# VH-VL binders against q96il0: the designs that were tried, part 426

Target 1, 167 residues: q96il0
Amino acid sequence: APERGAERRDTAPSGVSRFCPPRKSCHDWIGPPDKYSNLRPVHFYIPENESPLEQKLRKLRQETQEWNQQFWANQNLTFSKEKEEFIHSRLKTKGLGLRTESGQKATLNAEEMADFYKEFLSKNFQKHMYYNRDWYKRNFAITFFMGKVALERIWNKLKQKQKKRSN
Short names: E, the ipSAE of ESMFold2; O, the ipSAE of OpenDDE; V2, 0.75 times the mean of E and O plus 0.25 times the DockQ between their complexes.

## First folded at step 20 (VH-VL)

Design O13 (framework fv_ebrasodebart; at its last look DockQ between E and O 0.56; V2 from the best seeds 0.71)
Fold by ESMFold2, look of step 20:
Structure O13 (fold): chain C 167 residues (1-167), chain A 119 residues (1-119), chain B 108 residues (1-108)
Amino acid sequence: as target 1 above (167 residues)
Amino acid sequence: QIQLVQSGAEVKKPGASVKVSCKASGYTFSNYYISWVRQAPGQGLEWMGWISAFSGDTNYAQKLQGRVTMTTDTSTSTAYMELRSLRSDDTAVYYCARDVSYGEEFDYWGQGTLVTVSS
Amino acid sequence: QAVLTQPPSVSVSPGQTASITCSGDKLGSKYAYWYQQKPGQSPVLVMYQDTRRPSGIPERFSASNSGNTATLTISGTQAMDEADYYCQTWDDSTSYEVFGGGTKLTVL
């Protein structure tokens, strides 16, 4: 297959996306979607003069991203595997094969698939309840520390302005 | 390499308290719960409760409510379980376990801590 | 509060298939988990989420969960499989974790 010029080449997604921010970036970078969780990872900027409070906020955000990525990677895998198992089990009960006459994967109708979705939600209700609660607690904590960092930056600016007047 | 290392065996008298430690390594401690499970000699496993390493939220088994306190120290990646007002039937091996999926899966276990309560 | 009932013991000949049951009210509407414990050792997770096997657990271990009963199945049973086996789930009303009473598997 003929290739377009290098400067205009459209890249296809690869199996595991790797993203490398510029060395002197002053901002966080958002990478491509993770293939397991479908979430876009944030690559956090580390300022040269990072305060202890700023470090705590960055670690909280990093740990929360890891936690969230792990949860959805696991849930997406579990959902896919259980969906496939449900379909295969129901096809077996109906005496049907895993493939249609055309070679496509056999599926179930919408009413039958609704049974799967109801069962999956029921089995995972408690897990999602605790995930949502912990997500809100983490979101509140992150927002609270962002406010504290903002106030710290304001006070540092005022302290520097007062120091210049005194010096 | 995920590892949970517990404090050593203890011998206590009835009415005393015991505090067992569980130091975690090889994973982000704050992102998982820790469950405590005990096993009396020759008996089965008995769940005692869990604690969130992020929030400190706990859920204690009803049988132990009022006698047990679970805590964490995120700076040392260590969980603690304190059992008060010890009785002879509290003699058991006490395990900590990494609690995956909000109290439904215990994928890594500590080596166990034998607590003997003798009259 | 949920209760999980297991037979106290199961015996099989080497190479045969062992089945260990775990009964609880509507257990199939929840996930079941299985742990192996050898004498003097900590429990080891051998099956999770009804049918899934952790990395490092031999393929001869399998499990199912339907209705009121979860079943751990060990095909081609070996002497090293002698252990106590515990099933586990949770109680929806309290969120307490519940273990079965345990089953001692003997390979003769």
Scores: ipSAE 0.705, ipTM 0.865, lowest interface PAE 1.0, mean pLDDT 86
Fold by OpenDDE, look of step 20:
Structure O13 (fold): chain C 167 residues (1-167), chain A 119 residues (1-119), chain B 108 residues (1-108)
Amino acid sequence: as target 1 above (167 residues)
Amino acid sequence: QIQLVQSGAEVKKPGASVKVSCKASGYTFSNYYISWVRQAPGQGLEWMGWISAFSGDTNYAQKLQGRVTMTTDTSTSTAYMELRSLRSDDTAVYYCARDVSYGEEFDYWGQGTLVTVSS
Amino acid sequence: QAVLTQPPSVSVSPGQTASITCSGDKLGSKYAYWYQQKPGQSPVLVMYQDTRRPSGIPERFSASNSGNTATLTISGTQAMDEADYYCQTWDDSTSYEVFGGGTKLTVL
């Protein structure tokens, strides 16, 4: 029975930025921009004594980062592909080649490109609307959990100070 | 591998309720929407609504307003669809699907759940 | 409410090109999506965002969107391509997803 090679569905490679933060780092690190999304990934620090609330915040941040990376990687790919197809189609309609006499890539004028942008925005309107909504909700949730974690840390520091004064 | 596994077939009487489950695996559940689509025997696909696995926000088809409730459990990566006040015309195969791009693409589908409404 | 209209059936001989149309108001200003459904199976996404093909879908599948009509094209149609095909888009007023009525493709 021939081993059906599991064709890796091109899941947008979870671009685990090959950026490895220094092992001794106690801080979040920002990687270089991802080649597809152009977003800088954050490598989240995991404390040895991570509280359940800190863990929940970290997971929410990680999931939100993944969400953003996927959205923009797909959006940029879609935009680039559709732009190229539009240019090629318009050049063909004009009887123009894909390259100028000087060997440069043929381009459309600003007016023609304005039509492309208008159509692209129209087709992606719903997507952008819901993306913006979810972006606000996610960031609000993150901010809320950041506040909770900050309060927890303050409380723990106060308890430790009280225990040191009692001894 | 990404999979959506639905609950088994249901037989219900008119006026009863049915709750279908859809367990997701192989992806970050909270980053996507789940849509429900039904198909009556020999008929086309009918969109029922979607739910955000992150926020719990829902959008239901107008025809099903007041009778359908969609929910998610992020701890189990499971979506639920409850349909109330069942009628004979609700007899259909019910599908869950993963929404990509906020309901534009249904890239992964469950195997379907047959719900039969009979007297 | 947006309505998508498909022909109820299309017949094609093996190796010939099949074309399935989907007509709807302002479809040219929205993305079209296409699904294949074989008897007793779940739908499968075959085309997305007018012209894009998912991984695992054969190259003989293509699609276009012009004006108010989306078209799914299957070149070199095979017996395995016999199925129901559904177009899908969204309604801009309600944000509802809308399916076409479906087209039965028969390979003769």
Scores: ipSAE 0.805, ipTM 0.905, lowest interface PAE 0.6, mean pLDDT 91
ESMFold2 (binder alone), look of step 20: mean pLDDT 92; pTM 0.938

Design O14 (framework fv_ebrasodebart; at its last look DockQ between E and O 0.21; V2 from the best seeds 0.00; counts 0 for: placed apart)
Fold by ESMFold2, look of step 20:
Structure O14 (fold): chain C 167 residues (1-167), chain A 119 residues (1-119), chain B 108 residues (1-108)
Amino acid sequence: as target 1 above (167 residues)
Amino acid sequence: QIQLVQSGAEVKKPGASVKVSCKASGYTFSNYYISWVRQAPGQGLEWMGWISAFSGDTNYAQKLQGRVTMTTDTSTSTAYMELRSLRSDDTAVYYCARDVSYGEEFDYWGQGTLVTVSS
Amino acid sequence: QAVLTQPPSVSVSPGQTASITCSGDKLGSKYAYWYQQKPGQSPVLVMYQDTRRPSGIPERFSASNSGNTATLTISGTQAMDEADYYCQTWDDSTHYEVFGGGTKLTVL
């Protein structure tokens, strides 16, 4: 069931995870590719002793996955629908049907399809520009917090060894 | 259910400032932008700017540069718009809207906040 | 800098088709969006990305965008469709959002 099913726009169904991992797993799980985004959702493991920093990293990764999955699910749907509308419109202008005599979907030649791709890119240029900027900012933040978690774990191991030496 | 709930009406003197809040619910707040749009009495809609709930990046309408500040608080899923040095022509209903297409599309709107600037 | 021009009003009889135009320089090279606003209420998105209808918007609403003109079309117009309608796009130079001046639809 899509997590955004109550939204008012024509949005492809998508979710962070449609996969049910084993109950006793202590690892992150990667589900099958989402039909609409073509991205694999991750089911994140929550360790019993998760630190506040580890929790922040996990939530950042979960939110970023949701954001990325939704963006590409929506863009793939938009691309597919606009492509079909473009082809239908150009075929109608030529007085042709939607199917060939063999019953297959009628198509446009490569030069004609190039017009669609150019128009789609032009209409979506600003959206993709801000998506790329946000994508870099999110990946930087995730990498930064991954480093902080790694240092926290090293520090905790050193603190544990110091306690044993002092006993 | 996706919802944007704004703070109540305000009456201000010229030269004062106002800060309108917009609390979001029913979606992951950090994954969307918030746009602010105002409407003077009997007039059309005027876009004021947007803010990214993830990064805090903003884009303000040129007319309002230097007078407007937009912020978010991810822990409360709340966006804020502050307008300073108020003039009588700032009297308007101020709306927040969820911005789906990076400034292109406003799919859910708050109920509006009337700000009246009078001496 | 982009300017979107709408007629200030449109009147139709109940059951007839209403058309509201929105004109702007090369508007068809961008997406057009439409909002409905009833008195005392917030705007509601009724069409997006030129031709798409959000879930919950009646099928009698449709739209197109070509050349310099986007058009919102309401077939079988009902009294409840009386509202102000705004088109919206962006300015390629400034990346600011631009609204049309609005059109008051009256169903007589």
Scores: ipSAE 0.734, ipTM 0.876, lowest interface PAE 0.8, mean pLDDT 86
Fold by OpenDDE, look of step 20:
Structure O14 (fold): chain C 167 residues (1-167), chain A 119 residues (1-119), chain B 108 residues (1-108)
Amino acid sequence: as target 1 above (167 residues)
Amino acid sequence: QIQLVQSGAEVKKPGASVKVSCKASGYTFSNYYISWVRQAPGQGLEWMGWISAFSGDTNYAQKLQGRVTMTTDTSTSTAYMELRSLRSDDTAVYYCARDVSYGEEFDYWGQGTLVTVSS
Amino acid sequence: QAVLTQPPSVSVSPGQTASITCSGDKLGSKYAYWYQQKPGQSPVLVMYQDTRRPSGIPERFSASNSGNTATLTISGTQAMDEADYYCQTWDDSTHYEVFGGGTKLTVL
């Protein structure tokens, strides 16, 4: 019976930057900005002797990155849609077409766009509050685990020095 | 594969409470929201509220304020919806759904839980 | 609170194009989402963010949004497409999710 290759259902394209770090890299790599979120993804290095605590920290960082990528991708799409609708509505109200006589996309002035930004921020205020709260909670957890990993590394270095002095 | 598996059907008396569970699998539970949607027999979909699986923050439909409580257990990747002071008009199929980005879209649904409120 | 209005029913012959509309004051500025629900089954997301199709949804499904009206279009409608269809959006002030009343699509 031919192994039906598990077609990876394309989950909503987590903008997994096609950026593959060099295989010999011992460091985290920063990819180019994602086309939807405009956030630069981090490719986390996985040590050969990763401790359970280091693994937990890495996973938490990865999960938090994915969460951020999804949030900003959607937020940018929403922003773009609302901006376009605002521009079209205002141009229509002015009796202006969507294109200038030169064939360029018609734009609003900075003052009119300032009104859009104020309105957009007002409408999305609560969403941003929820995001910010979650962002702080996640980063606090990450920082806490970073501290634990740092202590573990110090302890392991001290044990190694003691063993070398005893031999 | 992403799945949401709900608890079985419930029969309750008026004034009682019901608690429905929704076990999630196949994704990072804490990165998403869970929305609850109900459907009375022969009626449309009614949104009840959402919960953040990370923060535990909730947003309930105004009609259900004071009667509904949503909770999550991240250790078991399970969401719970409790509805109190049940009425006959609460008879419905209750769905959990994975909610993407603060309630924009429901991309995965549970199989539904029938709750019948009868005297 | 945002309200979405759908026709209660739409009928189409096999192979013809079905169009289901969803009207709401905020649909011009907010994304529309569409769900298919067959009898005794859970809803299935068929369109998201006005025009995007999830993986596994047939290409005959499309959607558009113009002004305050979102439209789900099913080209070459098949008997298996007979279902209830719901549009959905969200309210920016309350962050409530809002469903339309649903449209029963009958394939004659």
Scores: ipSAE 0.476, ipTM 0.818, lowest interface PAE 1.2, mean pLDDT 89
ESMFold2 (binder alone), look of step 20: mean pLDDT 92; pTM 0.940

Design O15 (framework fv_ebrasodebart; at its last look DockQ between E and O 0.58; V2 from the best seeds 0.72)
Fold by ESMFold2, look of step 20:
Structure O15 (fold): chain C 167 residues (1-167), chain A 120 residues (1-120), chain B 108 residues (1-108)
Amino acid sequence: as target 1 above (167 residues)
Amino acid sequence: QIQLVQSGAEVKKPGASVKVSCKASGYTFTNYYISWVRQAPGQGLEWMGWISAFSGDTNYAQKLQGRVTMTTDTSTSTAYMELRSLRSDDTAVYYCAREQVYNDKNFDYWGQGTLVTVSS
Amino acid sequence: QAVLTQPPSVSVSPGQTASITCSGDNLGSKYAYWYQQKPGQSPVLVMYQDTRRPSGIPERFSASNSGNTATLTISGTQAMDEADYYCQTWDDSTAYWVFGGGTKLTVL
């Protein structure tokens, strides 16, 4: 079982990133940016004697990462598709083609693109508010359990020191 | 595979309560909301409310406020909808659906429906 | 809360194009969603976010949303498309989901 740093797999069986964490690593570590969400995944360490409280914290962190990756992947896709559709519809209204003479995608000027950004912001503002509310709730829960785990570890260390002192 | 499986049909008398379950599988339950939607015989879809499987936060349709309670059990990945003080116009098929308020693919998976019949 | 109005029924011949409308105040400033429901079955999402089609939904399904009207369009309509269709939107002011009354599509 190797203990050294991350290794790349030359062939990925499912189109997943070629990043491969070290076998039997004892630390959390961060992989390369996910191509859909643009977020860096955390690969969580699972110690052999993980307490029930530590397990609950790890699951909460894993689920929150998955949730956040899904949201941003979805938002990146939505933004990209709606931007292209807006540009296409405005170019068609002007009687212009989708490509310039050089073959580059035609675009709109800054004033015209401002309309897209305002429209996108207004259509998505309330939904982003609910995302942000859920994000704060998740981070509060994570912080709370991190504190509980820290106290559990301090208690266990003090109990072990007391056991060693009392011969 | 993502699946929502609901409890079986129920027959109730006016004034009683009913509690319908919706067991989710194939996805991370706490990362989504569950909406409840009902459909009276021969009628359209009526949204009843949603619940966050993470926080337990709820939002109920105004018409049902005070009569409905939605809960979840994250250990079993199950959502519940309880409707109290039943009356004959509550006879309907009750659906659960997976959603997120901020997910643009909303109500992408539905339960099979639970017929609740309210009669004397 | 928003109110979504649909025609009660639409009839179309096989192979022709069906058009189902959904009207509501400023619906074009919101995202519209569409569901298909066959007799005795649960609804199925067929269009989302105004114009997007879920994986597994035939390309003959398309949709638009502008002004006060969202429209579901089925080109080359087949007998298997006979179903009830519901539009849906999110109401920002109440945080409610709102469904239209439904449209029965008949393929003759």
Scores: ipSAE 0.720, ipTM 0.870, lowest interface PAE 0.8, mean pLDDT 86
Fold by OpenDDE, look of step 20:
Structure O15 (fold): chain C 167 residues (1-167), chain A 120 residues (1-120), chain B 108 residues (1-108)
Amino acid sequence: as target 1 above (167 residues)
Amino acid sequence: QIQLVQSGAEVKKPGASVKVSCKASGYTFTNYYISWVRQAPGQGLEWMGWISAFSGDTNYAQKLQGRVTMTTDTSTSTAYMELRSLRSDDTAVYYCAREQVYNDKNFDYWGQGTLVTVSS
Amino acid sequence: QAVLTQPPSVSVSPGQTASITCSGDNLGSKYAYWYQQKPGQSPVLVMYQDTRRPSGIPERFSASNSGNTATLTISGTQAMDEADYYCQTWDDSTAYWVFGGGTKLTVL
């Protein structure tokens, strides 16, 4: 039976942080930094009586977290790969090996690396602009919904106090 | 599985409007952009514009400014492209594509295409 | 608006290496993308960010970007590789995606 080669899902493993918050936790938990994005994932608490507005806020936060994780995971991967390719290309052009006589990885000087950074930033400039724009829009939306949820909670607490005074 | 499923072929008269739909599935719709690309018979690919599924922000090709409108419905994960004042030269296959504006793969998933024929 | 120029056609014998060029102003300062389109099918991304290959794309596909020219290389070309190939880049001046005119690859 031919071993069905595991299709390496190039889905950036949704690094399900193996961090499972305690089941009885009533709070959001922050996981360790993701190995690809270096962002700390948040495990969002789901209340038993989650309102539709709270649910909408939670979903927006989750989607935005996923969005950020994907962006930074990809950015870091791209940066690392292009940096390595640049170093290898320059070393090859110089007739230098990838390792020094001492067995250390051969490195380029600061000036040569400055050229890499300049080129990398140039190629990624528009991407970063659009990311920043959308980052602000997302955070604004989140903040707006946080305000709405806060108001809803205040209103619900006031109604409960009124009902207790009438009984 | 990620899929983009477009509406069926359309036949229109000159001066009419056409609205093509693109239903997305298998991913978080609001985390991506949708680009529209058309291809006239026997011609190359022409980028028409993009829309953010999150914000509804759009960018249209200059040639299509004033005639094209892109929209999204996040509740149904569907993108729409409306082209008005149709001409014979608008006869083409129209594609939606998922755009990774922040990811390196750009147009990584495409719809099957929608043929729009503009004939008198 | 940036213009990407491709040869209209390239012919190659089976097993030989095909090279498709895409030339444009400042293309070396931008990422190039490549799409394959077979007759009656939607385009498929075959190369992204100059040199990166999506999963599922054969290793015989490679690409480079140098100066103002991006190159798609298909080593050991097969009959199934017969298709139209389009390069793509971003134009900062207009904030548009720009496609090349396309190259018909024929495997003889």
Scores: ipSAE 0.821, ipTM 0.906, lowest interface PAE 0.6, mean pLDDT 91
ESMFold2 (binder alone), look of step 20: mean pLDDT 92; pTM 0.941

Design O16 (framework fv_ebrasodebart; at its last look DockQ between E and O 0.58; V2 from the best seeds 0.00; counts 0 for: sugar tag NST L92)
Fold by OpenDDE, look of step 20:
Structure O16 (fold): chain C 167 residues (1-167), chain A 119 residues (1-119), chain B 108 residues (1-108)
Amino acid sequence: as target 1 above (167 residues)
Amino acid sequence: QIQLVQSGAEVKKPGASVKVSCKASGYTFSNYYISWVRQAPGQGLEWMGWISAFSGDTNYAQKLQGRVTMTTDTSTSTAYMELRSLRSDDTAVYYCARDVSYGEEFDYWGQGTLVTVSS
Amino acid sequence: QAVLTQPPSVSVSPGQTASITCSGDKLGSKYAYWYQQKPGQSPVLVMYQDTRRPSGIPERFSASNSGNTATLTISGTQAMDEADYYCQTWDNSTGYEVFGGGTKLTVL
């Protein structure tokens, strides 16, 4: 029975930027822009003694980054595809080829492209509204957990100073 | 592999409540929405509502307002749909679906849960 | 509330092209999505964002959107394509998802 090769559904390659931070780095690293989303991925540092609260913050940041990467990768692909289809359709309607006599890609004028942008924005309006809402909620949650982690760190430093004074 | 696995079939009396579960796997649960869709026997698809797995925000179909409650448990990657005050016309197969891009497309579906409301 | 109208049934001979229409107010300003449902099975996404095909969907499936009408086209229709097809969109005012009434495709 031939092994039906599980065609990996092209999940947008989680473009794990091949950027590996130095192994001895104690800091978050920013990678180059992703080729699909154009967002710079952050490689989060994991401390050896990560607290449960720090872990929760890191996970929330990671999930939010993945969410953003997926959203913009898909939007950019959609935009590029629809733009190309629009250009091809309009050129065909005009009886123009896809290439100019000079061999350059034929382009539409600014007015025709303005129509494309209006239609694209109209179709994606609701999606952008919900994205913005969720973006604010996620960033608020991240900021809140950052505050909690900061307080935890202050408290731990105070406890350590008290123990050193008692000895 | 991405999967949505629903709870088993339910038989209920009129006026009772039913709670259907949908366990998600193979993806980051909190980054998506879950939509619920039902289908009465021999009828079309009816959207019931969606829930954000991140925020818990919900949007319910007007026809089901006050009777439906959607919830999520991020620790178990499970969505729940509760329908109250059941009627005979609520007899349907209930589907959960992963909702991509804020309700635009349902790319993965559960196997469905038959809910029968009978006297 | 937005309403999507589909023909209740479409019949096609094997190898011929099937066309299923979905009409709705302002559908031209929204994306259309298409689902296939076979008897006793869950719906399957076959087309998204008017013209995009998910991985694993045959190339014989295509879709277009013109004005207030979305069209699903199946070229070289096969017996396995016999199913119910549903169009879907969203309502900007309510954020509700809206399905068409469904179209039964019969391959004769």
Scores: ipSAE 0.690, ipTM 0.869, lowest interface PAE 0.7, mean pLDDT 90
Fold by ESMFold2, look of step 20:
Structure O16 (fold): chain C 167 residues (1-167), chain A 119 residues (1-119), chain B 108 residues (1-108)
Amino acid sequence: as target 1 above (167 residues)
Amino acid sequence: QIQLVQSGAEVKKPGASVKVSCKASGYTFSNYYISWVRQAPGQGLEWMGWISAFSGDTNYAQKLQGRVTMTTDTSTSTAYMELRSLRSDDTAVYYCARDVSYGEEFDYWGQGTLVTVSS
Amino acid sequence: QAVLTQPPSVSVSPGQTASITCSGDKLGSKYAYWYQQKPGQSPVLVMYQDTRRPSGIPERFSASNSGNTATLTISGTQAMDEADYYCQTWDNSTGYEVFGGGTKLTVL
């Protein structure tokens, strides 16, 4: 049995217990930054008479948020773990301990860390390329459906104006 | 529980086509890619290609270009792989796998579908 | 264009340490992944991103990747570890996934 919010990977779910929108809210809510992804979750409003098009837009936005939160939670965790492993390895090569004489965590300066940043960017280049491509495709789809919902709402308002003139 | 359940074994003649299905459950289907991997009897794993469940974008192995088509149906959370113009050396177990990190890793696999191509 | 080379077989006594290598050009500049396949079963991911172990995989499994070689290491090898093991990475020029040829681990 995998842990909730993490398949067979070292990932962590969003900390949803930190933010609870008001009951029966009529608007979307933006919560505090998620501990793992550092992104602010949106808590979506579901109207009583949601049209099929509005439902499709809301589901698309929910799924895209989940996708984006998961990506950055995974990347932040990977970056942190690999950074600490790199620092530990370089300190060991120098014969140094993991902490300074004052008890603070030993670190490497920016020049010493340059190899890590270069390596991490290189190893993750293709992943970020596909992420960026998919991010643009998702945002285009969301924008497209927002436009369709806006047109649907305008049409319904015009139909209501015709009813008022007839009545 | 994350599961990938594939369609049953098939026997085909050379020149025919086969379409294998892969039904996903337990996760948001549109947020992951599906890769297809085959394994001839007694041989190793051979990657065939992947498809994005969100966009329908595909990437096919060069060896299979022109003979393979991968599709998805988001409403049923099902991926499909069709291989055309079958030859005897296409006899293999065909796997679908959930493709994480944009084609980097395959964390969950289907049970496999044996496709036998015989005269 | 990437090619991953594995030894065809590795034999080990129960309780000893098994090492399975995977060689490829500039493999250490990418992530390496490892899969276990028991007879008649689907592959199972056992190591990811060079050194990481998925939840549910025993701690006796470990891995490394540097230079041109990734290595899967199984300490305290058990009879249940007898399987084929495949390494995997990607080809930067094509974006294709690449599997090694596989290594049969025998526990005698």
Scores: ipSAE 0.714, ipTM 0.867, lowest interface PAE 0.9, mean pLDDT 86
ESMFold2 (binder alone), look of step 20: mean pLDDT 91; pTM 0.935

